# Designs tried in a protein design chat: VHH binders against Protein leg1b (leg1b). Part 7

Target 1, 342 residues: Protein leg1b (leg1b), of Danio rerio (Zebrafish) (Brachydanio rerio) (q4qrf7)
Amino acid sequence: AVVTENGLPIQWRKAPSDLSHLPISNTGVQVNPWVYSQRMTMLKMVINATNAYMSSMGPGEQENPLWSLPLQLGWKLKSGRLADPTPDSSSTCGSEASDPVCISPLSFFGCVNYYLSVLPFLAAVETGVVSSGGHQMLIQVPAEVAQDYCSSYSDCSTKHPNTMAKWHLFFQSLRQVSQSKESDFNKKDSILGLMWAAEEESIQTASGACTERQKLYSSPEVSFQQSSVNLGAFISAAHYHASIERSGKFMSHLPSRVLQEADSPPNIADLSTEENHALYMLSWMNSINQLLGGSLVDLWRKAMCSAQAREKGQAFLDDLILDPKFPGSSLWSIICVMSTSC

## First folded at step 21 (VHH)

Design aa6 (from z04 with I28T H104Y Q105E)
Fold by OpenDDE, look of step 21:
Structure aa6 (fold): chain B 342 residues (1-342), chain A 119 residues (1-119)
Amino acid sequence: as target 1 above (342 residues)
Amino acid sequence: EVQLVESGGGLVQAGGSLRLSCAASGFTFSYYWVGWYRQAPGKQRVVVAEIRTGGSTTYSNSVKGRFTISRDNAKNTVYLQMNSLKPEDTAVYYCAKSSYPSWYEFDYWGQGTQVTVSS
């Protein structure tokens, strides 16, 4: 899949750097996350505001681990996963050709991304990491599916207290960790740990809120959706350093289109070998984990017992997903051995 | 017991070719990464080439285009085809295996085989 445009997330440059252009009501700034550019702007603001705390990640702003979020959004757009999945829908929403580009509230991945964009943004504003200009941020919610979304920091905290608490902790801790006397290696691991705790919880929250939308997709696409959620657990446990480069490479192996009923990885004809492999591995991982009642993820978490182990785990995940020749059958054995070494 | 036994080293003229072999035993060969390292006199041991479980390969910049690493899982053997050899390739070449299946950290090495390239 195409996941970058000129080395940046899809339509990154088209998104304003701030929300100053949006209407200000007596109650606050009205943000519409169902407009692609506005959602991207929220993510952009978070990344820009956190760059100063991410020196332990490496040199340059490209090492900010939050880059995975706008890259994911861009991938979703490019692959057609932000569109209305309803059969025979005449809506052009979610298409790159739409003006303005919008996100369908019925999109599963659009829904998941909501929890990975709006929630962290609101937490960043609340903690003062992102400047609000003295205004409250109000999030517009589609009336038809209002029950699945929240409209402010307060509302989101009420509906999803654990998720918001983790984001709050992440943003609140950034300055403290970055200014600590710990090694860059330890700082990096700590920041990533806090970030992924929040992201993982967001994915779990989204899984609950967005599940009804899965009825609108093909069986293979639903399988992929579930596999993606499962992958989140592995990635999170390993404290994956999701720089723009590393994330971009990883996501480039994700499917470039919505899967159809006839699609069966790893033998989807119009997808690349890399895409087919990634799909197959994700599916296999999820299937095994389900078969084992979650034990695979538990063993993986156990194996990720130190910063050093997690660093190696990240490399392992890259090999597993990105190498079309990687034997997936060895995954269980490897994880078992790894878990015993901790 | 894990064993790695290198062979195929020797004296060769610049521009010549050698093929190194490493016979592995004592572990499930096909699960592990294997690689070739070299150590020149007075220098540190450095990676030359690695081949992963799935067959993906990596090379040091100094040998790219000249060396080829391959493996035969049925024979528990890893090979290093060295072409267009240069005097600077003179070193003891070591075969290595990863610590865990499909892992990049190497923890076991053979005794090494001497490769000498004369000008």
Scores: ipSAE 0.019, ipTM 0.352, lowest interface PAE 6.1, mean pLDDT 92
Fold by OpenDDE, fold request of step 24:
Structure aa6 (fold): chain B 342 residues (1-342), chain A 119 residues (1-119)
Amino acid sequence: as target 1 above (342 residues)
Amino acid sequence: EVQLVESGGGLVQAGGSLRLSCAASGFTFSYYWVGWYRQAPGKQRVVVAEIRTGGSTTYSNSVKGRFTISRDNAKNTVYLQMNSLKPEDTAVYYCAKSSYPSWYEFDYWGQGTQVTVSS
């Protein structure tokens, strides 16, 4: 899949750097996250505001682990996953050709991304990491599915207290951790731990809130959606350093289009070998975990017992997903060995 | 106990070929990266080739196109086919395994086998 334009997320440069152009009501700034550029702007603001605290990640702003979020959003747009999945829909929303580019509220991945963009943005504003300009941020919700979304920090905190609390903690801790006397290695691991705790919870929350949308997709696409959620647990446990480069490489192996009923990895003709392999392995991981009643991810978590172990775990995940020759049949056994070595 | 035992080294004329073998034991061979290193007299030990768990390979620039690393997981053996040998390839060749499954760092080497290429 194409996941970057000139090394940046899709339409990154088209998104404003801030929300100053949006109308200010008596109650606050009205943000519409269903406009692609506005959602991207929220993410852009979060990344820009957190760069100063991410020096432990490595040299340069490209090492900010939050880059995975706008990259994911861009991939979703480019692959058609932000569009209305309803059969025979006349809506052009979610298409790159739409003006302005919008996100369908019925999109599963658009829904998931909402919880990975709006919630962290609101938390960043509330904690003062992102400047609000003295205004409350109000989030527009789609009327037809308003129950699936929240409209402000307070509303989101009420509906999803655990998720928002984890984001709050992440942003609140950034300054403290970055200024600590710990090694860069330890700082990096700590920051990533906090970030992924929040992301993992967001994914879980989204999985529940967005479930009804899965009825609108093909069986293979639904399988991929579930496999993606499952992958999130493994990635989170490993405190994956999702720099722009590493994330871009990883996401380039994700499918470049929405899967159809006839699609069967690893033998999808119009997808690359890399894409087919990634799809197959994701499906395999999920299948094994389901077969084992969730114990595979538990075993993985056990194996991720230290920062050093997690670093090795990240490398393992890269090999698993990105190497078309990786032997999937060894997945469980390798994880078992890893868990015993911890 | 981990063991790596190299074989196949010897004296060969420039332009000739050798095939090195390394028999592994004491660990689950198929889970680990394995590779070949070499050390020439008075020089540091350097990587020659590595093969990942799935079979992906990498080579040093000096041996690309001439050397081929392969593995047989059923036999717990890694091979290095060396073609078009040059005097500069003269060294002790060591078999190595990664310290962790699917990890790039190597932590154990065999005793080595001498390869001598005469001009």
Scores: ipSAE 0.303, ipTM 0.702, lowest interface PAE 1.4, mean pLDDT 94
Fold by ESMFold2, fold request of step 24:
Structure aa6 (fold): chain B 342 residues (1-342), chain A 119 residues (1-119)
Amino acid sequence: as target 1 above (342 residues)
Amino acid sequence: EVQLVESGGGLVQAGGSLRLSCAASGFTFSYYWVGWYRQAPGKQRVVVAEIRTGGSTTYSNSVKGRFTISRDNAKNTVYLQMNSLKPEDTAVYYCAKSSYPSWYEFDYWGQGTQVTVSS
């Protein structure tokens, strides 16, 4: 899949760096996260505001671990995953050609991304990491889907208290951890741990809140959606350092289009070898974990027992997902060996 | 007990070829990165080539295009095909195993096999 433009997320350059161009009412700034550029701006503001606290990740702002969020939004646009899945829909959402480019509230991945963009943005504003300029952020949600999307920090905290608490804790803790006397290796692991605890909680919350949308997709696409949620448990446990480079590489192996009923990984003719392999491995990981009642994820979490083990886990995930020759049949046994060091 | 046993070294003329083999035992070979290192007289041991769990390969610049690493998981064996040999390739060649599954750090080496390239 195409996932970057000149090393940056799709349409990153077109997204303003703040919300100063948006309508301001007596009660606050009206933000429409169903306009692609406005959702991207929310993510850009979070990345820009957190860069100062990310020196332990390595040199330069490209090392900020939050880059996966705008990159995945861009991949969702390019792969047609922000479009309305309803049969015979007249919606132009999810098309790069539309103006403004919009995100369908009925898109599964658009819904999941809401929980990974709007919720962290609201927490970042509440903690003061992102400046609101003294204005309340008023998030627009279409009335037809209002039950699925919380629209303010207080509303999101009421509906999803654990998720908002984890995002709040991440942003609240970021300065203190970054300035602590710990080694950079330990600071990095601690920041990533807090971030992934929040991201994984968002993914789990979204998988429940967005589940009804899956009825409108092909069986192979629903399988991919479920496998993507399962992958979150592996990535989060390893405290994966999702720099712009690593995120871009990872997402370039994700499918470039929505899957159809006839698609059967790893043998989808119009997808690359890399895309077919990633699809197959994600499906394999999810299927084995389900068959074993969650034991694969449990074993992985046990193997991720220290900062050093987690770094090794990140390298393993790169081998597993990105190397088309990786033998998936050895997955359980390799993780067993990894867990022995704990 | 982990064992790596190298073979196939010897004396060859410049421009010639050799194929090194490394028989592995005492661990589940297919889970680990394996590779070849070499140590020239009076120098430190340095990486020559590595092959990952899935078969992806990496080579030092001095051997890229001339050497080929491969693995046979069914025989627990890693190979180094060395072509267009130069006198500067003269060294003891060691087979190596990563310290952890799918990991880049190597912490176990075999006894080595001598490769001597005459001018």
Scores: ipSAE 0.012, ipTM 0.544, lowest interface PAE 8.2, mean pLDDT 90
Fold by ESMFold2, last read:
Structure aa6 (fold): chain B 342 residues (1-342), chain A 119 residues (1-119)
Amino acid sequence: as target 1 above (342 residues)
Amino acid sequence: EVQLVESGGGLVQAGGSLRLSCAASGFTFSYYWVGWYRQAPGKQRVVVAEIRTGGSTTYSNSVKGRFTISRDNAKNTVYLQMNSLKPEDTAVYYCAKSSYPSWYEFDYWGQGTQVTVSS
């Protein structure tokens, strides 16, 4: 899949750096996250506001671990995953050619990304990491789907208290951890741990809240959606450092189009060897974990027992997903060996 | 009891070829990155080639195009095919395994095999 434009997320440069261009009422700024550029701006504001606290990640702003979020939004646009899945829909949402580019509220991945963009944005504003200019941020949600999408910090805290608490904790702790006496290695691991705890909670919350949307997708696409949620558990436990470069490499192996009923990984003719491998491995990881009642994920989490183990876990995930020659039959046994090292 | 046993070294004329083999035992060979390092007299041990769990390879710049690393997981063996040998390739060649499954740091080496390339 194409995941960057000149080293940045798809249509990153079209997104304003803030929301100052939007009308301001006496109740707050009205933000429409169903306009692609506005959702991207939320992510841009979060990244820009957190860069000052990310020196332990390495030199330069490209090392900020939050880059995975706008990159995945861009991948979702480019791969057709922000479109309305309804058969014969007249909606133009999810098309790069539409003006403005919109995100369908019925898109599964558009729904999941809401929980990974709007919720962290609201928490970042509430903690003061992102400046609101003194205004409340009011999130527009279509009435027909309002039950699936919370629209303010207070609303999101009521509907998803654990998720909002973890995002709040991440942003609230960020300055303090970044300025601590710890080594850069330990600061990096701690910041990533807090971030991934919040992201994983968002993914788990979204998998429940967004589930109804899966009914209009092909069986292979639903399998991929479920496998993507499962992958989040592996990435989060390893405290994966999702710099723009690493995220870009990882996501370039994700499928470049919505899967169709006839698609059967790893043998999808119009997808690359890399895309087929990633689909196959993600499917296998999810299937084994489900068959064993969650035990594969549990074993992985046990293996991720220290900062050093998590660094090695990150390298393993790269090898597993990015090397098309990786022997999938060895997956469980290798994770068993890794867990023994704890 | 981890063992790495190198073989295939010897004396060869410049421009010639050698094939090194390394028999591995005492660990699950297929889970680990394996590779070849070399140590010239009075110098530090340096990487020559590495082969990943999946079979992907990397080479130092000095050997690219001349050396080929491969592995046979069924035989627990890693190979180094060395072609177009130069006197600068003279060294003790060590088979190595990574310290951890699918990991880039190497912490275990065999006894080594001497390769001598004469002018």
Scores: ipSAE 0.012, ipTM 0.567, lowest interface PAE 7.6, mean pLDDT 90

Design aa6 (from z04 with I28T H104Y Q105E)
Fold by OpenDDE, fold request of step 24:
Structure aa6 (fold): chain B 342 residues (1-342), chain A 119 residues (1-119)
Amino acid sequence: as target 1 above (342 residues)
Amino acid sequence: EVQLVESGGGLVQAGGSLRLSCAASGFTFSYYWVGWYRQAPGKQRVVVAEIRTGGSTTYSNSVKGRFTISRDNAKNTVYLQMNSLKPEDTAVYYCAKSSYPSWYEFDYWGQGTQVTVSS
């Protein structure tokens, strides 16, 4: 899949750097996360505001681990996953060619991304990491599916207290951790731990909130959706350093289109070998984990017992997904060996 | 105990061929990356070729097209087929394993085997 434009997320440059162009009501700034550019702007603001705290990640702003979020959003757009999945839908929402580009409220991945964009943004604003300009941020919600979303920090906190608490903690801790006397290695791990705790919870929350949308997709796409959620657990446990480069490379192996009923990894004809492999491995991981009643993830978590182990785990995940010749049949056994090393 | 034992080195004329073998023991061979390094006199040890758990291979530019790394997991052995040998290939060749399953960092090397290519 194409996941970057000139080394940046899809339509990153088209998104404003701030929300100053948006209408201000008596109650606050009205943000419409169903407009692609506005959602991207929220993410952009979060990344820009957190760059100063991410020096432990490595040199340059490209090392900010939050880059995965806009890259994911871009991938979703590029691959057609922000469109209305309703069969024979005439809606142009989610099309790259549309102006403005919108995100369908019925899109599963659009829904998931909501919890990985709006919630962290609101938390960042609440904690003062992102400047609000003195305004309350109000999030527009679609009328038909309003129950699946929240409209403000307070509303999101009420509906999803654990998720918002974790984001709050992440943003609140950034300055403290970054300014600590700990080694860069430890700082990096700590920051990533906090970030992924929040992201993982967001993914879980989204899985619940967005589940009904899965009825609108093909079985293979639903499988991929579930596999993606499962992957989130592995990535989170490993405190994956999702720099722009690493994330971009990783996501380039994700499917470049919505999967259809006839699609069966790893033998999807119009997808690349890399895409087919990634899909297959994700599916395999999820299948094994389900078969084992969740114990695969538990074993993985056990294996991720230290910062050093997690670093190695990240590389393992990269190899697993990015190497078309990775032996999937050895996945469980390898993880078992990894777990015994802790 | 981890063991890597190289064999197959020797003296060969330029243009000739050698096949190196490395017998591994003391770890689950199939879960690890394995590779070949070489160290020429007065030079640093450098990677020659590596093979990942799934069989993906990488080669240094100097040996591409001439050397082939392969592995037999059933025999816990990694091979380096060296064709079209050049005097510049003269070095001690070391077998190596990754420090962690499916990890890119190598932490253990064998005793090495001498390869000498005469002009």
Scores: ipSAE 0.124, ipTM 0.609, lowest interface PAE 2.4, mean pLDDT 94
Fold by OpenDDE, last read:
Structure aa6 (fold): chain B 342 residues (1-342), chain A 119 residues (1-119)
Amino acid sequence: as target 1 above (342 residues)
Amino acid sequence: EVQLVESGGGLVQAGGSLRLSCAASGFTFSYYWVGWYRQAPGKQRVVVAEIRTGGSTTYSNSVKGRFTISRDNAKNTVYLQMNSLKPEDTAVYYCAKSSYPSWYEFDYWGQGTQVTVSS
C-alpha cells in the first residue's frame, strides 16, 4: 500500500497546522473529526507539541513515535477504508476526490482511528501540551451514531475514564521523563510504554464501540480487522518505536484495498507478495491466539520482560510480518524460546 | 553447546569460484540469523553477508553481485557461494550466529576457513 506522500502521511501538507480557522462559539472551538483535514490537524498539533520531548527517540522530528497515528489515517484513506461500506452506497465520503475529504461514520477503521486521534488530542490540550488558546475544545459527533463517540474532554473522561487517564498520564509524564537523568535508551522505553498503554486501551475501547460496523464488510475484511486488533496487543507489548520510517515501511505491507468475499490470503492476485504475506501472517497470529485461548499474547507479554527484550521483540515482529519468506510455523516456538530467556 | 564449523576454503586463482559451508549445532538453527565474516591480515573482522530467519539477505558493498549467501534449515547449514574472486577477497572466513532469535547482533563465530586468491 501507498502510505506516504513525499515521506509524510497522506494529505499531511493539506491539513492546517492549527484550528484557528474554525469557528469559535461562546462555548469553545467546534472541531469536526469527520472532516479528514481537521482530524489530521489534531494529530499534527499533537506531534508538533511533543517533538521537544522526544529527543531520546533519536535525531530529528521523524523519530516521534506518534507518527504512526497520521500514517494510519492516511493509509485508511488511500486504501478506501474510510468510505461507506454499505452495499450500493452512492456516497463519495471517504474518497480522496471528495470535497472536503470526509470520513464515513460507518467505516470501521475510521471509527477505530477516532479513538486514536480525538482522545489523545483532548488529553494533550487538557494537560497543556497542546495550546488551547484559552478555548474549550468541543468535538462534533455524528447524529446517527452519537452513542459511540464523546464530545469533550469531560465527556470522554466520563465515558472512557481508563482510556483518557492513560493518555493524560502519557502527556503529563513527557516533560518529567525527558528531563530525567536516565539514559536515552531508558527514556525511550518509558515514553513508548506510556504511549502504547494508552493506544492499547484506545484500541480495546474502539473494538467495543465499532463492532457493529463489521456487519457491513466481507468476511475477509472482518478477519483482517480482528487480526489488526490482535496485532495491536503484540505491538504494544513490544513498545514498538513507530517512527515515520519504521511505521511507513510496516504499513506499506498492509492491503492497498478493502478485502472482498473472494479474497483469500496469501493468494490474492492483485495484491503484492508483501501484502499477501502480511495478511496471511496477521490472520495466522490471530487464529493461533484464539485457538490457545489468548495464551499466545500472554506468552508474548512475558517475553517482553525488559527494554532490551522489547527491542528484540520489535525486530521479530518486523521479520514476521514484513519478510515474505518468514515461516509462520515457527511463530509459537520462537515466542516460547523468547519467553524462557526472561 | 553451540558449534559452527566452516569448510570449503582453499587456494583459487583470480576470477575463480569457491563455495563455503558452515555446519551448525547446539541451537535451533532456523530461528536465528546467520552470516559470514572475514578477516584479512592486519585488518579487522568485517561482515560479508547475512541471511535472516526468513531468508532475506544483506551483502557488503565489496562482494555485492559476486557472493551469494543461502541456508538449508533441514541440514542446519549456511553457504557462501563466492564467484569472480579477487586477490582482495583473501582472508579467513568465519561463520556467525545471531545472539537472539530474529536479531541482528552476532555473538558467536566459528574457527574460520582460509580463502586465498592468487594473481
Scores: ipSAE 0.460, ipTM 0.775, lowest interface PAE 1.1, mean pLDDT 95
Fold by ESMFold2, fold request of step 24:
Structure aa6 (fold): chain B 342 residues (1-342), chain A 119 residues (1-119)
Amino acid sequence: as target 1 above (342 residues)
Amino acid sequence: EVQLVESGGGLVQAGGSLRLSCAASGFTFSYYWVGWYRQAPGKQRVVVAEIRTGGSTTYSNSVKGRFTISRDNAKNTVYLQMNSLKPEDTAVYYCAKSSYPSWYEFDYWGQGTQVTVSS
C-alpha cells in the first residue's frame, strides 16, 4: 500500500512549518486540530525542534524517532481512518480530496491521534522545546465532544496527569540526555525509553477516552483498533526506534482500508499478503494476551530488561509482524525464554 | 467500588441448561468488555466467553455453539446462557470486567457461582 509522498508523510509538504499563518485573538493563537494540515504542523514543529537532540539515533534527521507520529497520521488519512464512521454521514472529513482536509471528531483513530499529537505539542510548548512565539495556544474542540478532548496544557494535566507528566519529562530531559557522557547506544535507549513511556501512556489514555467511537465500526475494524492499542505495549517495552524508514515500512503493511464485517484475516482478498499477515499477527497477539489475562505483555516487558534485550526485541517484532514466513507460533516460547534470562 | 455479583448457578443434569446473571456496579458498564471465566477444582481460571462494548462476542472452543453471552447495558447486567451442559462444565463461574474501557486485560472477578453438572 502507498503510505508516503516522496518518502514523507501524506501531505507533509503542504503543512506549514509553524503557526504564524493562523488567526490570532487577544487571548492567543487559534489552533484547529480538526484541520489535517494543522495537526500535521504541530507534529512538524515537534520533530523540527527535537532534531538537535537526536544524534545518538544515527546520522541524519530521518532517524528522529518521532517520525512515526506524522507517518501514522498520514496512513490514517490514506486508509480512510480519519473519516466520520456514522452510517450515511454527509461529512467529507477524512478525504484527501476535501479542501481543507478535516479529521472527524468521531473517528476512533483521529481521536487516538489527538492524544499523540495535541498532548505532546502542548507539553513541548510548555517546556520551551517548541516556541509559542509569545502566544498562548487555544486548541479548538467541538462543543459536542468537548468531554473527550482536553484543550490546554493545564486542562490536559488535570484530566490526564500521568500522560502529561510523561510528555513533560521527555521534552524536559532531551537536552540533558543528549549532552550526557554515556555511549550513543545508551543515550539512544534512554531517549527512546522516555519517549515510549509518554507515547504508551497516551495510547492507554486514548483507549479509554476514544472507546465510544468503536460502536460505529465493524467487528473486524474494532478488533484491529484494539490490536493496534495492544501493539503499543510491545513496541514501547522494546524502545522501538521508529525512524522514517522503519515507520514507513511498518505502515505499508497495515490495512489500506477500513475493514468490513465480512473481512476475516488472514484471507481478505483485496488486501496484500503482507497486510493480511500483519493483521493476523496483531489480532493473534491481542487474543493470546487476553486469554492469558495480560501475561503475554507482562512477560514481554520482563524480557525487555536491558538495552541489549530491547534491541533484540525490536528485531523480533520486525520478523514477527513484517515477515509472513516467520513462525508466529513461536512467540510464547520465545518470550518465556527471554523473560527467564533476566 | 467495583462489584460483580453472579447468580443462577446450581446443580443440573447432563444435557440440561442454566442461565447465569452478573449484576455490575461501580463503573461505567457500557464502556467495558465483560465476560465469564470458570475454574474447575485444581485447575487455572480460563476464559469461557466475552462480549465487547459493540456487542461482538468471543467463545472458547469448548463452549462454542452451546453457550451464549449477552449484555443489557440498561440494567448493567451480563448473562451466560448455557445449553447442552456436560460434566466437564462443572466449575465455579466468574463474571469479569476488563482493566480499561474496551481492553483485553481483565482485572476484576466476582465471588463466583458454582455450576455442577451431574452425569
Scores: ipSAE 0.000, ipTM 0.116, lowest interface PAE 20.7, mean pLDDT 87
Fold by ESMFold2, last read:
Structure aa6 (fold): chain B 342 residues (1-342), chain A 119 residues (1-119)
Amino acid sequence: as target 1 above (342 residues)
Amino acid sequence: EVQLVESGGGLVQAGGSLRLSCAASGFTFSYYWVGWYRQAPGKQRVVVAEIRTGGSTTYSNSVKGRFTISRDNAKNTVYLQMNSLKPEDTAVYYCAKSSYPSWYEFDYWGQGTQVTVSS
């Protein structure tokens, strides 16, 4: 898939760096996360505000581990995954050519991304990491789906207390961890651990809240959606350093279009060898974990027992997903060996 | 106008087979989950089998291994192949359609076709 424009997320330059361009009422700023550029602005504000605390990730703002969030939003746009999945819909949402580009509230991945964009944004504002400019944030949600999308820090904390607590803890802890006397290696692992605890909780919460949307897609696309949720458990346990470079490379191997009933990985003719391999491996990881009652993920978590083991785990995931020559049949045996090292 | 028209019911001896058909019109058939429900005299309508847009199927425990649901999207038709029929399979069989595309709630049924299995 195409996932960047000049090394940045799709339509990054069209998203303002703050909310000053939006209508301001007596009660606050009207934010519409169903406009692509406004959701991207929320993510941009979070990245920009956290850069000061990320020196342990390496030199430059490109190393900020939150880059995966706007990059995945861009991939979702480019691959048609922000469109209304309803057959015979007249909606133009999810089209790059639309003005403004909108995100369908009925999109599965648009729904999941809400939990990875709006919820962290609200937590970042609440902790003071992101400045609201002195205004309350009024998050707009269509009435017909309001039960699926919490719209304020308080509302989200009531509906999803664990998720919001983990995002709150991540943002609240950034200054302290950044200023600590730990080595950069340990600071990096600690920051990534807090971030992935929050992101994984968002993914798990979203998989439940967005699940009804899966029924609007083909069986192969639903399988990919489920495999993507499962992948989150592996990535989070490894404290994956999702810099702009690593995230971009990873997502370029994800499918460039929504899957259809006849699609059967790894043999989808209009997808690349890399896309077919990634799809097949994600499906295999999910299937093995299901067959074993969750034991594959459990064993992986045990194998990710130290910062050094997690770094090796990240390299393993890169090899498994991104290298078609990497033997997928070795997945179980390699994870078993890694877990005995702990 | 949404229409589901069942056919293929009748009288059959225990151990026999029947094939039910349901012709659908008035909606984009390939986008909807479809299924078969049945209602025995004096009882409530219950699910028999469902088939999703992707071809995945679900069966009630009482019919697993004996009944097969299938769909032909080109002909807008859903089928129920019923083998090894038992007297307790006697019921009116209804073709059903989900309320939304690819949706688990069913809210439209046809007129039904009678299946009678004699001992």
Scores: ipSAE 0.000, ipTM 0.108, lowest interface PAE 21.7, mean pLDDT 87

